# Designs tried in a protein design chat: VHH binders against LysM domain-containing GPI-anchored protein 2 (LYM2). Part 5

Target 1, 295 residues: LysM domain-containing GPI-anchored protein 2 (LYM2), of Arabidopsis thaliana (Mouse-ear cress) (o23006)
Amino acid sequence: QMTGNFNCSGSTSTCQSLVGYSSKNATTLRNIQTLFAVKNLRSILGANNLPLNTSRDQRVNPNQVVRVPIHCSCSNGTGVSNRDIEYTIKKDDILSFVATEIFGGLVTYEKISEVNKIPDPNKIEIGQKFWIPLPCSCDKLNGEDVVHYAHVVKLGSSLGEIAAQFGTDNTTLAQLNGIIGDSQLLADKPLDVPLKACSSSVRKDSLDAPLLLSNNSYVFTANNCVKCTCDALKNWTLSCQSSSEIKPSNWQTCPPFSQCDGALLNASCRQPRDCVYAGYSNQTIFTTASPACPD

## First folded at step 15 (VHH; from k1 with S53R)

Design m4
Fold by OpenDDE, fold request of step 18:
Structure m4 (fold): chain B 295 residues (1-295), chain A 119 residues (1-119)
Amino acid sequence: as target 1 above (295 residues)
Amino acid sequence: DVQLVESGGGLVQPGGSLRLSCVASGFTFSDYWMGWVRQAPGKGLEWVSDIYRGGSTDYADSVKGRFAISRDNAKNTLYLQMNRLKPEDTAVYYCAKANDEHVSPYDYAGQGTQVTVSS
């Protein structure tokens, strides 16, 4: 039964996830950025494969879905967004309205009330700040890395339609969400949708591990010195390159890439393997030989 | 330049306590939520705890009830009180700065401090 909670076994305690936000009313990217406590707009732009020069004031149409990245943490078998996403109660706000309309049905007022220990959801005051626990997960799917995407189910939709839309199957969706079939699919509730991720060679001791990108998205990592893109057409392999599009964070200048770790020449490959991004430390951007043979 | 300097690690017996400190510089400390991560031998980075701008805290299940994260913004210092330590808590502990990019929770970590729990 769809409860609004996504399962997270805890094998990976933290990761990046996505939520699909839509509003009944027209809004802007700026408003969405503020609502979900996204510090840099480019995080949203990357999640939606939009150009970097996209205006913050760009209109988002009613019912248009914008993918928003969130930090996911798992506790007691459930994944939720971190406590950085908060909502400040405004005049005449109703908690149920905040959940269903302001946050587009990604969360319930009951869940908000529970995590914030609100004695009476109907007795909220202006200026109160509440943590918004958005659903997410860090679980692998059948041993494979995926980006968990919270999809708010549209009225009249089916598992088959949703599966087709996001490149998965009915059985996977049903199992992931603990439902038997369409009869238990609830409209206006979030559904856990696993998005296939591009393969990454990021090492486990890197701060950006695991680096999970879904198809048609990009991110800046290694303090903005590396741009990574995910394209299914490129064999679902993460493409990371040095970038000067954004000023480095925390560093004065981007360090050079390390020598490629591992043998580029492999007897199993007709051509030398590619040197790919493998993470970073405080002073070094690492590279490693790709596990895949070039086409 | 951003700097994070951890201290307070050491050798303790099971059931013992340690208090870690992290001094931050090179950025506006109060504008960021901060966290602790640890790396045990042969393992990857593991999330331990976070403290947010408003003072709210979060903990990994493995340390809940035993560890307490806190901060002093006036001193640009992050703390981790570790009680009832276990051998499985043995690791290098890093303080980490929140990432303004949503590619990862953190974008910078200190050099780390060694915590060893052994009889």
Scores: ipSAE 0.926, ipTM 0.963, lowest interface PAE 0.5, mean pLDDT 95
Fold by OpenDDE, fold request of step 18:
Structure m4 (fold): chain B 295 residues (1-295), chain A 119 residues (1-119)
Amino acid sequence: as target 1 above (295 residues)
Amino acid sequence: DVQLVESGGGLVQPGGSLRLSCVASGFTFSDYWMGWVRQAPGKGLEWVSDIYRGGSTDYADSVKGRFAISRDNAKNTLYLQMNRLKPEDTAVYYCAKANDEHVSPYDYAGQGTQVTVSS
């Protein structure tokens, strides 16, 4: 039984989301990377605003929360991580333990059993691979883009406290999760927390649309040719720059940014608008005029 | 360089069928889950279907029960069988490679193949 609904009611069927992972035991970033099928460590580093030179062997302390990015897919009104995240049953594994301890309470054994059509959750075998359906959503909040963050509720916490921690309000949290109040808040269960996202000018026909970044995070997009950062202190505007920090994927070399239309840059502002990242296709990186006038 | 080449699109009547193919090169095909996305006129990219490395599949609600995704790793080829086609299925269909970065599900797509469903 989950506190949050993690509903998908909108038209967006896929998006990026975050989960908050913590373990009772010490672990490493490498282990977390493997557990959640994150191909490149920098995806985790970016989600947590850690330097790129952070070691995979960096210790993660007990109960320390690490934000892990996931691919969210919506089906039948519910969002779950895609089928890329799988867990292979080990010797003496118990499905409930896998859910509560290995995956830090982000999923229930009932849900795992359901989506994998396990006839008897108590009769699992070594070597079996199960899809782990982590909770997520691609819904906008009141028409605004948000990053949905699965927060595992700590014992003794309240909606007010959680809201304050993540920069939202208790009413929003309650409504989003379909609960009335604190009396329905379940400890050690995931809660859908909407994180405010930086504004993006990425085109709807770009492969990285929608580009959703929460505060104090970064990502590499356009085949690693563009680094985007989100900082609330920079007016919640996505900052995307050409980057050579990582070798390009799929391309031999990074193409130059397209030129912005001068007419658009000079339109309706005292100062020329910024030329900002607008997505990519094949071997073209697109730009557009920022919707905001420079301060 | 990575290449994805789609084929099999065309004009078909409502209720008809098409089979799309996508030939991949420039990367280890079997190491990636693959998908199909489509773009209808005036709309953004819409997810259609995914097939994972182990062969598991997933479908958008709009195509579930009508479309079937498959792959042949020996041929580096992705397929999409489309049955009971509807006018609303009209779009350019793209084969897409999974993104190793968690900024998006896919990082590369082909040039696409046009599918038109019309009476």
Scores: ipSAE 0.926, ipTM 0.963, lowest interface PAE 0.5, mean pLDDT 95
Fold by ESMFold2, fold request of step 18:
Structure m4 (fold): chain B 295 residues (1-295), chain A 119 residues (1-119)
Amino acid sequence: as target 1 above (295 residues)
Amino acid sequence: DVQLVESGGGLVQPGGSLRLSCVASGFTFSDYWMGWVRQAPGKGLEWVSDIYRGGSTDYADSVKGRFAISRDNAKNTLYLQMNRLKPEDTAVYYCAKANDEHVSPYDYAGQGTQVTVSS
């Protein structure tokens, strides 16, 4: 029986997940970006609700937590980060130090050794590259989408404190992690924390589906042509608008943000409806009227 | 513009095989991990497989041992060898490019190629 298995056996087998990284030493956003193989710093900025003009060299204080988005893949009932996250062995590294000090306890050296089939963890060479299997999950919780957040537990924490910090409850947190109470909570090990996601009208066939944002975060989607923000104070509803702040990633120009069909907006629902972002395809940004009409 | 063009789909009997191809253009193919996703009628997108820049691969549990992803960086081409096909594999298959941003695993997919498995 182990906490931190990050069960992942539901219908969704890949997703965007989130880890909480901290280090005993001061570092920078640039170093974190490199460590987690994040191509564009803006992905970290959005996960932490930082301005786009934040410097890569901004200091991260010792023990300060930075949220880092990762690509999650599920296999054999558990979720781990995809193989694009790797670490290059440096002088004087040993795997236990890499796991605990460099990756902030998000992974164990046993897991690194296992997935890389390392014959002798004490005989590693400078320049070797190892896949770092960060814990994650894509499972729904009680039929609802959540953002699974790998939280490294501080010594002396309680489930109640963690639940209050992240807007969930003690029972849910204990059940998700397969533990009964605080006595099974392992310091310096990751705990699967289900962050509530803002509601979204994104179509199930969109490349960004399901579009899962937790409170106080933003992302750029639709090839950087749409900015979406999640704020609990705005009724947990995803707010997405056209954006020209960043050049399109795969398109020459951003396609038009189509207006909703007047017939859809004028449907005889009992509630007013707005035209909202609904995902994208190769050449089209979709919109739809929301909320949906009742059955 | 980025382009991904899938081909090789068709109608096949259960237990049969197909080989899908995807020709890429408009980006440096070798710089990106690539994947296949599929969509059955009325369903959302389902991940099938990824291949990484270093050549390692991952597969969804439902296809592991039956499908093999590969790439030819000289031809800018991604492949999916599908063996021992089942009716449950019926879907439109899309070739997908890794996202430089972490909002989702992929940020571009082709038009897709239809695979139908029926007796």
Scores: ipSAE 0.586, ipTM 0.822, lowest interface PAE 2.0, mean pLDDT 88
Fold by OpenDDE, look of step 17:
Structure m4 (fold): chain B 295 residues (1-295), chain A 119 residues (1-119)
Amino acid sequence: as target 1 above (295 residues)
Amino acid sequence: DVQLVESGGGLVQPGGSLRLSCVASGFTFSDYWMGWVRQAPGKGLEWVSDIYRGGSTDYADSVKGRFAISRDNAKNTLYLQMNRLKPEDTAVYYCAKANDEHVSPYDYAGQGTQVTVSS
């Protein structure tokens, strides 16, 4: 595996992924939003399970990690963020500094140079815009959906420590990143960490498929008409509810949930199955019977 | 309300070409990157191509070198030139608007246009 590249060879060619951003200097959520071209602050808030009323000007301390969602695309076995994330060169900027300090080591100046076809990384000009290719993946792990998280490895860290921190195992991390063990673990480089996702009943033909949420996060989907949350304490099941917390996007009003497909009554269940969110299309929000029996 | 209206689909022989169009309304077209997705019978949605605000483009490996995405912001229109079509390209093709939320790449798609590649 190439340094800084995440493998992406699965069936899903596009998806949502996460990166862990940490700045050496104090910053704000607004600055982070701008840096990563996140249109709505709530996307960052959701990824970090922060209240919706969180201020854009909220201080982010040095070395504090903020999870930032990115759009991921896979090509030729590698996943990278889409081309919306760009950086404009400022006075006295050095490309290596941009990579290591401004983007917190999530990318290398070599990769930036490569994808932007920069002839000489040392000869950059003020005002130039460069695509920032952040590492990501859309691959399933052992047949299961996961949220890929780019974790910048701290000096002195081990695979075991990282695995424990994020609820995976050493073998998985090693395999996923194409390394044998701790001896090949590089500090200040991004590591592909698979985060367990809540189970979802979202249809494969839905625009938000696959709907992947890691533990302690929320998202607004179906044009902001549905709020979904993931909580490990709730059996790792995605909880999606109609929401009026924010204005609908693309629709004037939120459409009603459709009738549940299939039989809600199951002989194996004592009670009728719950009707759960199953995705959306055009002007329709889909529902389906929960695979689980209600308690 | 957002509207995306696709056209240009049809029946073609293998090796043939089609040009799809998508007319957008109800939002500032130039402020969004746009994409094409397709759905083959019995399959889920498959990403085909994206074009970003700055004009840069991306393609799925399955269509790279054969398909070309473009846009005309003045006309609020998205295009997909499809060359050297294969039977496996048979699908309903949808024009899609980028999602402002990072839940999915797209938050809205058109009604779709049928593309059938068959001898």
Scores: ipSAE 0.785, ipTM 0.894, lowest interface PAE 0.6, mean pLDDT 93

Design m4
Fold by ESMFold2, look of step 17:
Structure m4 (fold): chain B 295 residues (1-295), chain A 119 residues (1-119)
Amino acid sequence: as target 1 above (295 residues)
Amino acid sequence: DVQLVESGGGLVQPGGSLRLSCVASGFTFSDYWMGWVRQAPGKGLEWVSDIYRGGSTDYADSVKGRFAISRDNAKNTLYLQMNRLKPEDTAVYYCAKANDEHVSPYDYAGQGTQVTVSS
């Protein structure tokens, strides 16, 4: 049965995950950015494939879903967002209102009370700060990396409709969420939806490994020196290119991207190859020749 | 430029203690949550602990109750107090800076300090 908790019991204990946020009232990207403690708006823009110049004050209509990236940590078989996401209690708030109205049903008041060790959830005071434990997971699905997406189920939905919407299948959704069918699908509760990730040449030793993007999203990586895009219509292959759109974050200047590690020079390889992004370290951007040479 | 410089590693007997330090520069330290990760010989990176901007902490199950992360924002310094050390804690320990772009948990890690727990 849908518990509101996502299983996270695999070997990976931290990762990036996504939630689908909506509000019954009009809001702005600024308010969503603040609510989820997202430091740079472009992280939300990229998750929603919005132009980089989109205003922070852009209106978000009632019930419009905005994808928000979160940091996920796994402990005792369950994944939750890290403690950087906090909510400060305002006048007339109760935990159930915060869970359902402020956070769009992504968490329950019971979970908020549990992780904050609140002795009496009916005795909260204006100005108290509580960690908001959003559901997430870092688990692989059938040995493959996926982007776990917290989808708040709409009244009247079916597993088949959700599967079609997100490019997965009914059996996978049911198994992942510990349910057997639509009769156990609970409206206004988060469902763990495994989004397919684009394949990439990113090395396991890269600071951005594993670099997991779902369809119709982009990120800036390698200290803002590289822009990567995932598009299902491009054979689910991560497309990464050097970028000067954003000032480097940890470097004074971007390292060269056009270099290869020497694999392009292999005269015995008789197929066309390009230098592609393979990740980065503190001091350099890695590249590799792709595709691999035949045996 | 961002720099993270770890220190305080060494050789210690099982059951012993060590205190790791990490001095940060090149960014506004208090604006970022920080973490420790470790890499045992021949193994991948393992998350150890995070400390958030508000001072809250979190720990991997394998170290909870034995390790304590802390930070001093005035000194731009991150600490890891490691108690009741086990041979399984042998690793290079890295200080790590949170990633603003949500593409990975961290976007910079130091060069590491070696911790060896053996008889």
Scores: ipSAE 0.614, ipTM 0.828, lowest interface PAE 1.8, mean pLDDT 88
Fold by ESMFold2, look of step 15:
Structure m4 (fold): chain B 295 residues (1-295), chain A 119 residues (1-119)
Amino acid sequence: as target 1 above (295 residues)
Amino acid sequence: DVQLVESGGGLVQPGGSLRLSCVASGFTFSDYWMGWVRQAPGKGLEWVSDIYRGGSTDYADSVKGRFAISRDNAKNTLYLQMNRLKPEDTAVYYCAKANDEHVSPYDYAGQGTQVTVSS
């Protein structure tokens, strides 16, 4: 049974996850940015592979899906968005409307009530602020990192169609979501869809670890000094390069890439390995020798 | 440049308490949710706790009920009260600033303060 909760019981307790948002009404990227507390629009732009110069007021058509990155926290086997995402109750709101219409079915009113300890969901007041617990996960799939994507199931969908759309398979979707097959697939409920992540050489002690990026997206990391892209056509390998497109966030100026001082020629490779992004500290951007030898 | 300076670590016996402090500068402290992460020898970063701009808090399961995060925006200071300490709490503890981007939860961490729990 699809409960709307995503399993999150692995060793990683926080991560970045992704939700697919749509609204029955036309909206803008600005409104979506505000709704999900996304500090910089470019995080949404990157998740949707949109140019950096895309206007905040760009129209989002009814039922158009926009991917929104969220901060995921895992507790007691379940992943939910962190408490930075809040909704302020407006005139005539009821929690079921907020869950289904405002948040596109990504969350249920029962879950909102539960995490906010609301004694009576029918006695909410204008101006109250509630944490919106969007479903997410940080779990690996068969030992591999994936980007967990909350996909709101459309009426009439099958697991096969969803699997084909997102590059996975029926068995994986069914197992991940605790269901047997299409008969348990619930329209207008979020399904945990594991998007393949590009491989990276980011150190596990880097602030951007694990760096999880799915196909056709980009992110800025290392205080906006490094741009990383994921492209299935480049053997599902992150491409990260220094960038000056965006003002550094915590540094006065971007530090240079470290040299590959520890690089060793791999005996199974006849050529020196490329120098690739390996994460960052507060003072340096790390690089390492690429592990990518030809198959 | 942003700075985060942790202090208050040390050696403590099991069952003891410590209070960590983190003084922040170079950014508007009250605009960011803040967190503590820790690194035990040979491991990656492990999330400990967050405190959000609205004052709500959250904790990793392993520390819930024992640790309390707090902040003083007037002093640009983040705190972690650590009670009933266990040997598995031994780690370098880092104060961490929320990321402006969604690539990771934090985009800056201090140099850390060592907490060692042993007889």
Scores: ipSAE 0.730, ipTM 0.872, lowest interface PAE 1.1, mean pLDDT 88
Fold by OpenDDE, look of step 15:
Structure m4 (fold): chain B 295 residues (1-295), chain A 119 residues (1-119)
Amino acid sequence: as target 1 above (295 residues)
Amino acid sequence: DVQLVESGGGLVQPGGSLRLSCVASGFTFSDYWMGWVRQAPGKGLEWVSDIYRGGSTDYADSVKGRFAISRDNAKNTLYLQMNRLKPEDTAVYYCAKANDEHVSPYDYAGQGTQVTVSS
């Protein structure tokens, strides 16, 4: 495994992933939004469980980590952000600086150079646009859906510390990143950290499949007609509700949730199962019976 | 309302070719990257190809070298040239619009066009 590359060898070729961005200098949510080509601020807000009314001009302190969602594409066993994230070279920019400082070590100048076929990384010109290949993955972990989070390793940190911080274990981190132990942990490089995701009943034929949401985060799906939240305290079950908090996209109005099959709701449980979000089509929001029986 | 209308599907023999088209309306086509996804019988949606606003393209490994995605912004049309088709390419192919939200790559897809590759 190449340094900074995340493995993506599973059947899922596209998904959502997260990167942990931190800047040495103070910045704003707006700047981060622009840098990572996030169209709607709420995507960042949701990833960080911030209120929707959070200002774009909100200060982000030096070394403060902001989780940024990215579109992940898998190819040749490696996952990278899609080509939507581009950086335009500015006056006096150095590619290494762009990688380490502007993008907070989430990518290397070598990788940028490689994917953009830059003949000489030292010969870049103002106004040039380069695709930024951020590391990501869509792989399941032991058959379970996870959200892959690119964590930039801090100097002096250990696998144990990182594992504890993100609710995983040393062995998992080591295996996922193809390292044996702390001796191979590289500072200022992205580490693939699997975040547990809330269980979802989203159908495989839905446009938002797989719906991957980590703890203490929210997203708007089904053209902004559905808000989903993930809370570990709620048994790691995705909670999706009809929402009118934001304007629907692509639709004039939000369709109602489809009715769950009554037979399914009452089957095999003492109490009727809950009707839960199961994805959407161009005209319909799907529902299904929760896989779990209520207490 | 957003509309995506696919066409060009059909029955072809292995090794054959098809060209799919997708006409977009209800949004500024040139402002979005577009893609193709497909659904084979009994399977979920599978990503096929993307074309970005700047014209750059990306492909799933399964179709790389065989398929070519393109767009005509003046005509609000997305294309997928499929060459050297294989039976495993049999699926309903959907044109898809990029999602403004980071929950999925796409937020809208067409009705789809059936592609069947069989001897």
Scores: ipSAE 0.835, ipTM 0.914, lowest interface PAE 0.6, mean pLDDT 93
Fold by ESMFold2, fold request of step 18:
Structure m4 (fold): chain B 295 residues (1-295), chain A 119 residues (1-119)
Amino acid sequence: as target 1 above (295 residues)
Amino acid sequence: DVQLVESGGGLVQPGGSLRLSCVASGFTFSDYWMGWVRQAPGKGLEWVSDIYRGGSTDYADSVKGRFAISRDNAKNTLYLQMNRLKPEDTAVYYCAKANDEHVSPYDYAGQGTQVTVSS
């Protein structure tokens, strides 16, 4: 069915995960947004490091990969996308076509049939709605946070090439996906690729915890009041700043950043400390001094 | 302003039951999938359950078969029926609204209601 199982059994049972979507036919960001039930296009823009003013009608060329963030949930040791991604059967659809052509090989028709308890996958009706169970994971890798990326393997790819492309190594990819080598790598099927995540000071009780962002991407969090970016050139440290670029989603106005205690910033730790975003709750945006003083 | 107000928590013996409620206002309740998350003392947030716009549900493995999420869109109310409670279920329970962005599953949670399971 797929190369890896997308294991998801760690302490974090929901998270943001990523899939790499492509189509053999030209499409638009609007169509991709609709297909994956992404409420705001900026979530796709941020995952691909595209300018905020990018048009939803921007053309996506055949075989061009667009990263799409998905909500991941873990059950019975594996991760699948939330049930908010569904597809309505149209005239002449069959499940295999939906899986391979519409969803770019990110899911199999067998998995769609299984999770929807479809009695006969060859006898489906126009207008039926099916949950599309995209593969994902929220597990840490060697104790570190990663962004699990569902990469659809191109014919002729090797683990070594994929590892180099995504900044990991052959052994890690093989072990994560439960395979020994390239002979078990399935073309046109998803592979679980662990993308390094920027380090974050977000509190464990924040709604955006764990805040998982891979290199060259951005998100809006804290009801659109905070923009966070991940840049490997900034020592893989998440950079979050207040933003007024878009209207707050659940608040009338953005709360101010809490000020860090001056004593915390002035600690004699032999390294500079900054006041950084630490998450949010109800009506408060939290900050903390980072990095911690060595003991 | 968006508001989520949880209630129904309390002290209960192991094996007992509680029903949590969450009244929502300030948004179109039926447009959003909703969830419950919980926080044990000294821990981060742990996902409990989701209910989607069409009525389908998902549960964390630790509560599957014991908890039941439901919603009443006419009353803007989310529910969590909690049966066969264990000491490990002791936590503050929050109802949460689905995120308009994909940075995290939820973008707003209520003040929470305390559930304590002990002899």
Scores: ipSAE 0.705, ipTM 0.861, lowest interface PAE 1.2, mean pLDDT 89

